# Designs tried in a protein design chat: VH-VL binders against Probable pyruvoyl-dependent arginine decarboxylase (pdaD). Part 1

All scores and structures are predictions.

Target 1, 139 residues: Probable pyruvoyl-dependent arginine decarboxylase (pdaD), of Prosthecochloris aestuarii (b4s6j7)
Amino acid sequence: SIFPPQCERISVEEGLKSLSPGEITFAVMARNSTNEHGRLIASSIGVALPADESVYGYLSEHHPYGQTEEQSGEYAEDLAATMLATTLGIEFDPNKDWDEREGIYKMSGKIINSFNITQSAEGQNGLWTTVIACAVLLP
Structure headers, positions and changes below count from the first letter of each chain, unless a header shows other numbers; antibody chains are not in Kabat numbers.
F, E and O stand for the ipSAE by ESMFold2-Fast, ESMFold2 and OpenDDE, each averaged over both directions (binder to target, target to binder). V2 = 0.75 x the mean of E and O + 0.25 x the DockQ between their complexes.
Where letters were taken out, [cut] stands.
Atom coordinates printed by the task and the answers are left out, and those that the model quotes come from them; centres of patches stay.

## First folded at step 1 (VH-VL)

Design B1 (framework fv_bebtelovimab)
Fold by ESMFold2-Fast, scan of step 1:
Structure B1 (fold): chain C 139 residues (1-139), chain A 126 residues (1-126), chain B 109 residues (1-109)
Amino acid sequence: as target 1 above (139 residues)
Amino acid sequence: QITLKESGPTLVKPTQTLTLTCTFSGFSLSTSGVGVGWLRQPPGKALEWLALIYWDDDKRYSPSLKSRLTISKDTSKNQVVLKMTNIDPVDTATYYCARGRTYDFWSGYSTYFDYWGQGTLVTVSS
Amino acid sequence: QSALTQPASVSGSPGQSITISCTATSSDVGGYNYVSWYQQHPGKAPKLMIFEVSNRPSGISNRFSGSKSGNTASLTISGLQAEDEADYYCSSYTSSSTVFGGGTKLTVL
């Protein structure tokens, strides 16, 4: 599960404060939640930290009218990963970094700047406004 | 900066329809997971939730007031409108609009209100 | 009667800790991680202090913390200060409705 049962919910800004500067590898896992009408209400993103920690983010996004449920799911995951990568200053390529069978992005990058909530709140094309993170210590 | 502001009549007569408008800035009501709700507080009493509208036009109403309430949005104008029919003196209250945030990993909606308008006092009197 | 029950009042002295409870008549508070807490000073709009049981918005003092045990959610305020004197409301989103508690008046002695 990408949403651990026992974790503390924190903002992405708070979670990123625990990250060490440098070349860091992230495994990004994304999942979607839908309402009873089949519309997305949340996407969950997990980020693995070098110190045996994970940070999970929850994202809200907008889907184009008329998309199928399968197309909407893939689109949401791409938007979630793009938003997180942009926030962290990481280069991201959905064609190379996405493992379709596992539903996982595997990214690596360097933390360039402090987290920018305004950038995240705007989102790409106004599709996302907030990311909420959950941090957990790994075994 | 995120702001919300309520507008509408401050004095309404019994049996009339109360129409309140919430005008907001600094966010879009077309973004998934975002909603705008209406709440009220009679003088000296507790907060009461009235209605909420989500980005996808899904609407939720207080069960006890559902037959009297209509909520709508105009995303292009950054406005949410609440209408309450058959006003009574017990409806005298400060009315607030607030931005709702929803999160749900595996099921339906969960909502909390992170930014609030200043409120508008509506007095119902003959 | 409210679906969420809070004490009408609590009091404490500066520097002390106090806890305000919020109890559901059903498993709503115990079953759902949807509890939020709001602070309201006289004549002002409510301010979000805690969401989803224990999460703190940016800018809210770490003296405020939220927890849940069984059917009761709690707001704890440590190191009480005069400016903490206010009304506090809990809220939960159940399966079909948003409900608020009756509110608790905190007096700092």
Scores: ipSAE 0.000, ipTM 0.507, lowest interface PAE 13.6, mean pLDDT 67

Design B10 (framework fv_bebtelovimab)
Fold by ESMFold2-Fast, scan of step 1:
Structure B10 (fold): chain C 139 residues (1-139), chain A 124 residues (1-124), chain B 109 residues (1-109)
Amino acid sequence: as target 1 above (139 residues)
Amino acid sequence: QITLKESGPTLVKPTQTLTLTCTFSGFSLSTSGVGVGWLRQPPGKALEWLALIYWDDDKRYSPSLKSRLTISKDTSKNQVVLKMTNIDPVDTATYYCARHKYSSGWYRGYFDYWGQGTLVTVSS
Amino acid sequence: QSALTQPASVSGSPGQSITISCTATSSDVGGYNYVSWYQQHPGKAPKLMIFEVSNRPSGISNRFSGSKSGNTASLTISGLQAEDEADYYCSSYTSSSTVFGGGTKLTVL
């Protein structure tokens, strides 16, 4: 498996219950709100977020307030990529990595691909059955 | 209806590489949450899981055999292939492919449809 | 050693009920509700009888039922019939693998 040892695809219910105290879950969920699009809700239960404020500024600049459903999906994918990079300890530089987001997707490919599969297959039915969960031990 | 069928050599010599193909119908490995795995059963012994591949090309291997195993898929042909290197007489077994499903992580899943099995004898 | 322990054999007469146990012997075997049971007749492929502790696939008789208490899962076969004579395997998980029990031979007397 190209998933890091701490990451797996699990049910939403089990993802919330199976964590030990002190673990952080990185969870990405997708739900189709219309028949043409999925919507991403980045669900964070103590997930590691980028400490660099410029990452959030960059996201806001590229995905301005009042987003359409399509733009919300793009924002959520980009947010998931940044959260995943942070959780896995991958350096993220908005000037370099954002312009080369394919590199982030490749490094995180299994998790991002699983999110996209959920959006395209399970999300089309409006069902929230599985998430990608990554557990990281806290200090 | 869902069917799976194993194919490959029935007699293999020690140190060779065993290649087995699983051909299936009635489902696609493009469907999320679906995988195909390989299992074996030596004569008179218990079932042993070998490897698993999912729709998204995620691959899982038995820890004790990981260095000898390669699993791959061709989604367009509805085929999954297992290669096992450095074959030994102890690898004599009936080999099965089976469809894998899970609702809560891969390792918590189950095999709902099985191929008929193919007996592979390793001898010189 | 197997992470899941089953009795080597069990027997019963037609019309009776029998139970086959499957006990986790490793602390790494999962505690959640994910146990499956397979039936295997001689020379045939295994057939899924029970999944996720107690669920039956379509087409499986309600004479077959599954349960779990603590670290022991059980398969119960009621109204025992001659065609039930087979090997039965339980399966569960560890953090890194799917594991199978050693199998139980059911003899219908």
Scores: ipSAE 0.000, ipTM 0.523, lowest interface PAE 17.4, mean pLDDT 69

Design B16 (framework fv_bebtelovimab)
Fold by ESMFold2-Fast, scan of step 1:
Structure B16 (fold): chain C 139 residues (1-139), chain A 130 residues (1-130), chain B 109 residues (1-109)
Amino acid sequence: as target 1 above (139 residues)
Amino acid sequence: QITLKESGPTLVKPTQTLTLTCTFSGFSLSTSGVGVGWLRQPPGKALEWLALIYWDDDKRYSPSLKSRLTISKDTSKNQVVLKMTNIDPVDTATYYCARDRGYTVTSGSYFVRYTPFDYWGQGTLVTVSS
Amino acid sequence: QSALTQPASVSGSPGQSITISCTATSSDVGGYNYVSWYQQHPGKAPKLMIFEVSNRPSGISNRFSGSKSGNTASLTISGLQAEDEADYYCSSYTSSSTVFGGGTKLTVL
């Protein structure tokens, strides 16, 4: 059996908080981007705010909100960095000096920021526009 | 046991360069998330942050003092060095080094507790003569 | 310039509760959820008492608690004891800096 997620729209900052034992928070972000024809589209990509590796394994096994196993694993790092940048009011702008954004991440102490967010394809092609946090009770 | 200890001159003349060394044990600056910083406290005054160096050699400086400060590390010797140029009597203070534990790495997790400046050296008083 | 404002002094009697405030400007990014409190006895190095607004390191008495409302963080000491007499500093992060408050001298009467 699986437990349906309990979801609500939250601030990105709320999504960065630790969960109570036995709970998992999934943050689903929608990003506006352009396809190869220049049309604006939205895509949803999940990110976990897990307490340990068993939670990350659960996300790979369960594909919440239509995400593939690869999307849940492969993009988790970029999504985590994007959530923190959004919480601190930092917009992805390829013309700005990324060193200041990296400093903000380190000063907050919430995440390892080894990514050049402004140079990433995700940062250059769109901005995350919505965060929905979901909590699932693990068996 | 985690320990940090400051060393350097106790008396410096105006216009000289002050060099302070922090020697630590019980942890490594090769550990992800960890940093070591320098702070000072003039007699009877508040604490002031000066500089911080992270495990990945990223350096942060107090904006007001950045032009005078250089922080570096020698990970193999467990040492962090602070240099302050053009010393002035207003720089008379007790200088502390402290560990910025930063994030605690948990397998599969990017959102962990952040613990700042959890261990401090005893401090070293540096007097700048007029 | 980012600043954290604390009262210069506070006093209380043994067994009483006291609260020390720390007010940040609205421009301090990253500060809201990353407030720390340090205790400093005369001639000693500071000691971390509270981090991330309300979390206690192992070994810190539950008489010490932290909270935050709006731009003001508070350190509360319950069951005040003579050994609590010290200077208390709040600290937080900005986009470019680590900042400390001016410090509050706690006198136990």
Scores: ipSAE 0.000, ipTM 0.523, lowest interface PAE 13.8, mean pLDDT 65

Design B17 (framework fv_bebtelovimab)
Fold by ESMFold2-Fast, scan of step 1:
Structure B17 (fold): chain C 139 residues (1-139), chain A 129 residues (1-129), chain B 109 residues (1-109)
Amino acid sequence: as target 1 above (139 residues)
Amino acid sequence: QITLKESGPTLVKPTQTLTLTCTFSGFSLSTSGVGVGWLRQPPGKALEWLALIYWDDDKRYSPSLKSRLTISKDTSKNQVVLKMTNIDPVDTATYYCARGLKYTIFGVVTYRGYYMDVWGQGTLVTVSS
Amino acid sequence: QSALTQPASVSGSPGQSITISCTATSSDVGGYNYVSWYQQHPGKAPKLMIFEVSNRPSGISNRFSGSKSGNTASLTISGLQAEDEADYYCSSYTSSSTVFGGGTKLTVL
């Protein structure tokens, strides 16, 4: 496995448990790993939520597209927004802004199904899995 | 037709505060995803972004100039105002206002990314004694 | 230098195709899907030519096209015409700001 030491290796279930049940949050998780033959594959979903410097550091190192933490985060957020819009319809207008201090987008929503991002380049075969989670307080 | 027009003093003395007003028509700054920004271009030099204000009153400033800049809007008058303090001869430039549109994916406004689709004609501001 | 790097100049003859590059040089610059291109004739305001990497506004000739590969965006002008002679600027953003390239002067002979 090739992961930065500062990135937690947790399951989707454990990541979702880290969200406060009283909060409306929108967060992205991405994961990449290697098999015994040195090939990059996504073997599970998850790094700790909420997103923090550790998560963005990892995405910067292993981004599916682009060369920076910002580009990796933008790609994941674009995909998350696309999936959320598909679920809620094109008339969806999110009410919360990006929380730059915590690296999360606070908005109402749902747990979005995971999707695989394949990053390919000459001599490199990798797989990314992005998971988007939204938590709401139920009355 | 969408139009924007800059107005303000054309000659300013060093250390004064420059106040520029952008008056626009053909759109509303209460529409989700819409903003108005300010840019400048010194004679013979590249474009430089200064500030932007969004429909929801969210504001963004150039990091290098943030301490000198204030942007505000009056949606009912279709105006956006930029103030720049402690003006210096290096601030001599043509100042533009422009409409900014946030990037959308299937109609969802993203938290970042925008482009300027319509620009004002620009107003030259000269800073001299 | 600028966070977005453009060549200072490019030239071509009428009828040819030319390409202007725009490379993100800072690791904090966004730009994956948010590259726009502007045309500026002397003494005039900039005009939007391309937005979101490859989209053309209404009224822009299909001779102008945009693309992106990795951290480099490109503006291609086909069937070059005398009126295309102008300065061209690319633009993108960071989380806190909008950034512009240094500009490319296109000369048509």
Scores: ipSAE 0.000, ipTM 0.523, lowest interface PAE 12.6, mean pLDDT 65

Design B18 (framework fv_bebtelovimab)
Fold by ESMFold2-Fast, scan of step 1:
Structure B18 (fold): chain C 139 residues (1-139), chain A 121 residues (1-121), chain B 109 residues (1-109)
Amino acid sequence: as target 1 above (139 residues)
Amino acid sequence: QITLKESGPTLVKPTQTLTLTCTFSGFSLSTSGVGVGWLRQPPGKALEWLALIYWDDDKRYSPSLKSRLTISKDTSKNQVVLKMTNIDPVDTATYYCARKGYSYGYRFDYWGQGTLVTVSS
Amino acid sequence: QSALTQPASVSGSPGQSITISCTATSSDVGGYNYVSWYQQHPGKAPKLMIFEVSNRPSGISNRFSGSKSGNTASLTISGLQAEDEADYYCSSYTSSSTVFGGGTKLTVL
């Protein structure tokens, strides 16, 4: 999936500016805006999470740790969509809500275009992933 | 089936304005996330990005050249136009237009063949 | 000048592997997942070989791979072939512009 260009212009730097390597496993940033039709696109929230067992537990349950960096873009998108959906109060399951045909996430009857940029590095609890998420909430 | 092609003068005199047109097919500049940019390469030198225009008419320019550049589009004609004012012999280069794909990074996934513009006389 | 530094040249023999580095002088460029690599044969337009550090476009041989460590991105070409002889450019997104490295001429001996 792709985001509208408003979302694409969000800098990774914006999501990382308050974060220290070794203290996080991932960071999520989402943006609040509306389009020309007045529809809500997404809320802009910077989220920094510590490197902890609950994050690794979630990732290993849905995406095994042994995943290569090449595949990290795919599960980072799922993770970003999950975190953004939580922020918006929308139920989300990455195994169920991804639509290959449309390249978008469908969450609780709503359509969210999710595109995530990932930066992976070694960390205290294994692989660090930096996630930038921006979504368009469609009717 | 995505193609881009540059057109414009091949010889320009110093102080004139250079106008280049990019005509493309196989995609639309009304598609969310897509853009078209201009790049140049002086003979034997590195690539340099000049400008980018998005489907929503949002524009980005090289900071060092911003005062000399204007980029515009005509979505109905599948064209993007670059104008560069006060042309100088150092602006002699092959000029390329290229599509910016959907990804956030400034990756140019399809390129025109390029057009050599010589500034002299 | 570019904020990205590449060696001017690199060489290898058929069947060998070579690596081309691309080092950022600013943390804005080197720290992020927005690195692309382009191949350019003489007289031709550049061709996208790698985007977002390590992703290959459809149709690009898996002999080409990208990686990043610290502020240095690398393009590795394995099993060198004569047609790999070309100029290679790295590129990165910054908050206000797109920048290119100075280019590396690959000679296949």
Scores: ipSAE 0.000, ipTM 0.512, lowest interface PAE 16.4, mean pLDDT 66

Design B2 (framework fv_bebtelovimab)
Fold by ESMFold2-Fast, scan of step 1:
Structure B2 (fold): chain C 139 residues (1-139), chain A 124 residues (1-124), chain B 109 residues (1-109)
Amino acid sequence: as target 1 above (139 residues)
Amino acid sequence: QITLKESGPTLVKPTQTLTLTCTFSGFSLSTSGVGVGWLRQPPGKALEWLALIYWDDDKRYSPSLKSRLTISKDTSKNQVVLKMTNIDPVDTATYYCARSTIFGVVTYYGMDVWGQGTLVTVSS
Amino acid sequence: QSALTQPASVSGSPGQSITISCTATSSDVGGYNYVSWYQQHPGKAPKLMIFEVSNRPSGISNRFSGSKSGNTASLTISGLQAEDEADYYCSSYTSSSTVFGGGTKLTVL
């Protein structure tokens, strides 16, 4: 199992603080919901990350208006993976890092310092500039 | 132009608290990725890492000394302070502060600038 | 013992090459990724020679090179010079702690 049965109490910030040194792989999954208009609002318990205009530009190009439920899920996962990779300084390639068998993004990198990822997401722009994802250290 | 300098008492009695200050110039502890740590070296022995504080106030301590150590920073004064409680003669050492820089999970630049060190003797 | 094991001493003659090993021996902290090497002359602060296993800081001679195989990192000094006589320490950087090896005294004969 990649994730615990419930992502409700997983904290990537907590996990990163207790990580063993080494090259590690993150499984990133965004739990998503939609509002009354069918528009994505992504939320899962985990990492809250800031988003900059380059991230939104990329995602708008690849996930335009009129998303299906499947596309909304992909949008949330791409957003979570891109923002986590940017925050941690890890290269992310959606084509390479997608694990089709498990339906999740896996990215690899080395953790050499802990991060307060939740606090790094705190800012004046509120919810529209953040995504919360379940991300766990894979063996 | 980047410099660090240790200051504090040169003689300390057993059971007291040792307080050391690292004052630096040429960089800021408000800069993302920057940290300052403390190390020591007893006479004729190996280097031992003690503690480190990062720009974001994240702190790391040697597991064997964790209960005795407190590291703090004053970013506006360019200072990092180490406190070690219940000092013992075995704590006699030259104490160093050093800059440690990282970039995300991609690069660790080592401890690239060190202070000159300050000898602390613990005796009754 | 420290989690990183170095030989206590190594020696060589001017113009020769020597290698200093640094092996992770702790069962709970093996597999370190970020290895640095420091040179320390008597009475002086350590100087960073190598970071991230094999990278040299600006101003460090290319006679100094680093490598890693499995859990053993190595510092190689080519074309030995009298001024290379010093103590050499390896170090591993992790998210929770930094560990230093026991140090190796290099004597240039």
Scores: ipSAE 0.000, ipTM 0.517, lowest interface PAE 15.3, mean pLDDT 69

Design B23 (framework fv_bebtelovimab)
Fold by ESMFold2-Fast, scan of step 1:
Structure B23 (fold): chain C 139 residues (1-139), chain A 127 residues (1-127), chain B 109 residues (1-109)
Amino acid sequence: as target 1 above (139 residues)
Amino acid sequence: QITLKESGPTLVKPTQTLTLTCTFSGFSLSTSGVGVGWLRQPPGKALEWLALIYWDDDKRYSPSLKSRLTISKDTSKNQVVLKMTNIDPVDTATYYCARDRGTYSGWYTRYSYFDYWGQGTLVTVSS
Amino acid sequence: QSALTQPASVSGSPGQSITISCTATSSDVGGYNYVSWYQQHPGKAPKLMIFEVSNRPSGISNRFSGSKSGNTASLTISGLQAEDEADYYCSSYTSSSTVFGGGTKLTVL
């Protein structure tokens, strides 16, 4: 498979499929997340943050939108979703990507960089409050 | 038969914007998994990848040039357009468009290989 | 510099075999499982000879073969012919880019 096995196992929606490369969709429920939520997401997708670095610090350096006051405020509403989108190279707009009916952020994009989800991700209690559903959409 | 053909100016002045058009036949950029890319080769130098656009309008740019490049497509006309701003004499090169049949390596890193190429168009940048 | 290093030139006689190497000089080149090779005659566009390390496009002579060992990919041309005289480029990827080697000029003696 093109996805890490951990990502396939935590995908809980039957409509999300990883049968072909290209488009992906993530469902993240941890709205108004803290540094702890962002650090959990970073760990789950194999991003190593120094112990004393905040998720905001990482986003300021790596995310192009994190450099502006307006867009920092936009994406700061969910640090976990922003960290995931930044690491995967997906555009994230909380105004467009929030699904009010389902109460989750849905992000879509194309995979552009390799990463690994750690073996410990399956054991993280935080994932039951944050559903990370990874899918490669058929074209 | 698959063909690609580059068109655009052959002489451009420094600081102007270079616009190149790739017109192709024998395939559609509405076909899943297909892309068209732009590459260049300065006289006597190596090939350099510039940009790529996929069937679903996803775009990829060379990191060193991304601030200067815009790629777009018109699927109904079988055309892909590249614009490069703030042209410099160092941008003098033969520019190629080519069909991308690559796929993904791992989670989301894409690799490309180009199975059909246009003939190339020489663009000279001078005052 | 180029992330992929090729020798500037190689030479061989008709009927012999030659090998052109392509070595990663940067640790961010992840593409040794995904290496392509292109042939370019003077004044012509490049032509795809090998993709995904060892696969040949339809119509490419089986005299051309690709392989890899360690951090080096190789293009081997057996039964060398005069028309094989050309520049050869390897290509791979990094996490953010498609990269090309510096090119190797093959001279058929």
Scores: ipSAE 0.000, ipTM 0.518, lowest interface PAE 15.7, mean pLDDT 72

Design B3 (framework fv_bebtelovimab)
Fold by ESMFold2-Fast, scan of step 1:
Structure B3 (fold): chain C 139 residues (1-139), chain A 126 residues (1-126), chain B 109 residues (1-109)
Amino acid sequence: as target 1 above (139 residues)
Amino acid sequence: QITLKESGPTLVKPTQTLTLTCTFSGFSLSTSGVGVGWLRQPPGKALEWLALIYWDDDKRYSPSLKSRLTISKDTSKNQVVLKMTNIDPVDTATYYCARDRITMVRGVTYYGMDVWGQGTLVTVSS
Amino acid sequence: QSALTQPASVSGSPGQSITISCTATSSDVGGYNYVSWYQQHPGKAPKLMIFEVSNRPSGISNRFSGSKSGNTASLTISGLQAEDEADYYCSSYTSSSTVFGGGTKLTVL
């Protein structure tokens, strides 16, 4: 999918420095806990760059069991939306707030749209997927 | 080729601490959505879930055994270790480690335990 | 107490279909959308057959299907074969743990 201009490729460090409540966030790598009911929430977000310091492959995971490129993109979108919701101080659960028909997140009267760019390559012992995801608060 | 293998003592005396190690290959416990858990099965009895550790170091324990169990991981060695204190003859069982996966796409999907070790029989007797 | 109840045994003849039930008895058991089924042959580790009620891992025969109705999840095995003879376990997730049913022995003869 084509990123909108607001989601231009930038370093995570630069992105986090420019973050304002209600704006844009990037999910690059998260260490997340599930809550007491098994729901995904962002409790701790780690920022990681690939070892070669490539700036455009922020979320990089080895998927030996054949998870799809599409699923990796959707996971990164959930993380980006969660980070944006946290920044906005709103309660958010991707499992409850995702609207499949419209392809958007709806929460507390706010609408978040999400985008991802994924690239996958077969490596030794399985699929590697790199993702940049971006979430934006709609007007 | 994805494998898990349990190791530890096959005979333990009552009151001692049982330490079991699960060594795995073909995946990393730094991968999002991946966990490794322990289960046991006494001879002729049902499977019982014991504990699980996730990629993000979150730990889950069987409520009835939580005070006796400690689970830890060494990601660099591809190992997960379970310790059970104050062992008793009723703890005699085949102990399994297994990979547990959560697909976290639009919420949480529990994939279940898709790869298992062969199991190791631990007998508790004097 | 067992949070998930299964019948102790079920039997069928080759070519028939059988169904194994799994009923939540504890209110702490998660919704049935998180039910998994495992097959265990004597002396072997369990094998995942079904996850999230009705999904099959790659390599699992479509003779195995999962469903739910009310408070009961079910595993149905169609076209029974001798190699299906095994113990079958259901499993689900609570808020803090995973729970297993007591297991069902399937006899094919």
Scores: ipSAE 0.007, ipTM 0.542, lowest interface PAE 10.1, mean pLDDT 73

Design N10 (framework fv_benmelstobart)
Fold by ESMFold2-Fast, scan of step 1:
Order: sequence, then structure tokens, then C-alpha cells
Structure N10 (fold): chain C 139 residues (1-139), chain A 122 residues (1-122), chain B 107 residues (1-107)
Amino acid sequence: as target 1 above (139 residues)
Amino acid sequence: QITLKESGPTLVKPTQTLTLTCTVSGGSISSYYVHWIRQPPGKALEWLGVIYYSGSTDYNAAFMSRLTITKDNSKNQVVLTMNNMDPVDTATYYCARHKYSSGWYRGYFDYWGQGTLVTVSS
Amino acid sequence: DIQMTQSPSSLSASVGDRVTITCKASQSISSYVAWYQQKPGKAPKLLIYAASSLQSGVPDRFSGSGYGTDFTFTISSLQPEDIATYFCQQSYSTPYTFGQGTKLEIK
């Protein structure tokens, strides 16, 4: 499966409806929440630019306007990871904090089970109009 | 568009400290990771370490006892310092930019400086 | 540390030939392998990353494949400008490590 059941209701089309073509950058956020079994779920769709100027500067400089679709894929992943970290209130260092082993991802000491992202078709011009992210976090 | 250039002394005596500077143009080092990699003549590449945009560092354990990487965002420069140089440290030293790519930001190096040959001899 | 072993250490081929270089990791590294081209006196150039992804601006005659411990780099039709030393690199964990290199020469 693409997503665990907790993430199945996040849709690309609902995300796309919230954005106007031609806007520069958007990221979706994931937030900490718990289910009835006490396990962390971080799953939400929203349109946001990073409030932290240094994070925004990093994203905009590293992923400049006019990129190829391949580079846009890298941008979407960087956006999703950075916004997830921002939403969780943790510092994210992509080279230290992500460790993909046996389908488990770690971010700043937290275990992320099932982190997925989806980009919009409107990103084909080298800009992401929306990014959808879903993550399940363990303590 | 982005260029990196190493500078520093090319001749070092045994036991001395090496200091190399990587000057970046066309982008800000506050926006990406910079690695140091060396290549002894006729040998394979050796990864030395990295400085992240946050200023945090990671080093290859083989060199960490004598290696320090620092940066100055205002000058757009990354500095490698390696103490107690030995003739076996003779190598071309490169700084290189970290490519952010799918696979959870694995370390691939997409832009490199021209390299500077450092010879360690008496 | 993860050891990367390349084969062969040197290779002679003619223009137009299909050239294949292999790289073996001492442990499973998923698809986290890159391939670099280095010409004499120059810095390495990234050709392939994530085992099979072609770097922007690199000709499509270069390709890569593999997963786990065994990886292959191929030049489908050798051109004179492809004469260089080629290196593989694992990006699974630090310290990042490189193969010993394959020197490609014309006959």
C-alpha cells in the first residue's frame, strides 16, 4: 500500500484546490497527534511557507526557480522534510537525521514510520504548487 | 553557476598543521552542506568530513582526532584544519557541495573545487 | 566502514564499444551508490546517483543499475571524450567510501 490507514484520506486534489497557479513555493505540514492507542501520528495537509527565514532561505536558494522536473522532485522532498521538522519543533539536518533502514526513518531521535510525500502535476515548471506529506511517528 | 575554490599552502613539513580555505561563489554556504575529500596521488578518494548549514560537523573517524572544519557565512568560506601532518597525507584536497537527492538526502557530490595538491615533506 | 571494490582496475576498449564496470559493497547499501568520472588533473564529475539516476547534463549513453551489494555502470557506446578513471561511491552511511577506480583507455 501507498499509505497506512491513518494517512489514506489525504488527497492531492484537495491540496491542489487550495493553491493558485503561479505562486512561488508551498509546503504541507505534518503535526504531532496521537491515536486512541497512544501512538504518534503526524498527518495533515496545509499550505505554508516556512516562518523561519533561514529555512526559507535554504529552500529557495538550494531549489531555485526554473528547475527541471527531476530537480523539482528533490525540492518536494526537501520541503516535506523541512516542514515536518518545523511542525514538530525539531532541528532537521538532512544528512544526520534521516536513516532509512527496513522502512524506518529517524528524525532528531524520533522514529518515523511510513513517511510519504506526493507532489502536484503543476510542479512540472520547476515550482511546487503543493506538497502532501504523511508521517507516523513513534516515541 | 556555483563555483568552489580551494586555497592554502601547497607545501607542509611533517608535524605542522595544514589550513585550507574553500571559497564559494554563486550561492551561500548558509544554504547547503560542504564536504572535504582528498585523493593521494594515484589512489582512491577519501572522505574527510562535512559541515552542515547549521555549523554542525561530522568527521571520518580515521581523521577526527586531528581534523576540524569550520565556516564563516559572511565570507562564504569553509576552512579545513588538520594537525600533525605526515608524508602519507600528501594528496589533492577538494571541497565539494552536497547534492540533496531522493533517498533521504544521501551524500552525493555535485559541484567540486578544482583541488589543491598538498605535499608533505621535509 | 563499508568497503567498495571495483572491477576491473583497468580496461581497454574501442570507440563505439559497450563498456561495463562493476562495484561490490561489503554489506547491503540499498540503492545508495554514485558513479564519478575523473579526467587527469581534474576534479571528479558526478554522472549517476542513487544507483540509476542520471545527473542533469550528463549524456544518456551513461547508465547505472544494481541494488544491495552489486552495482553496474555502463557506457552504451564509448566516445573518445569518455576516456577517464571512473569511481563508485556508497552513500548509505558515513564515512562515505569510494572504490579504487577503473582506468578506461582506448586500444
Scores: ipSAE 0.000, ipTM 0.531, lowest interface PAE 13.0, mean pLDDT 69

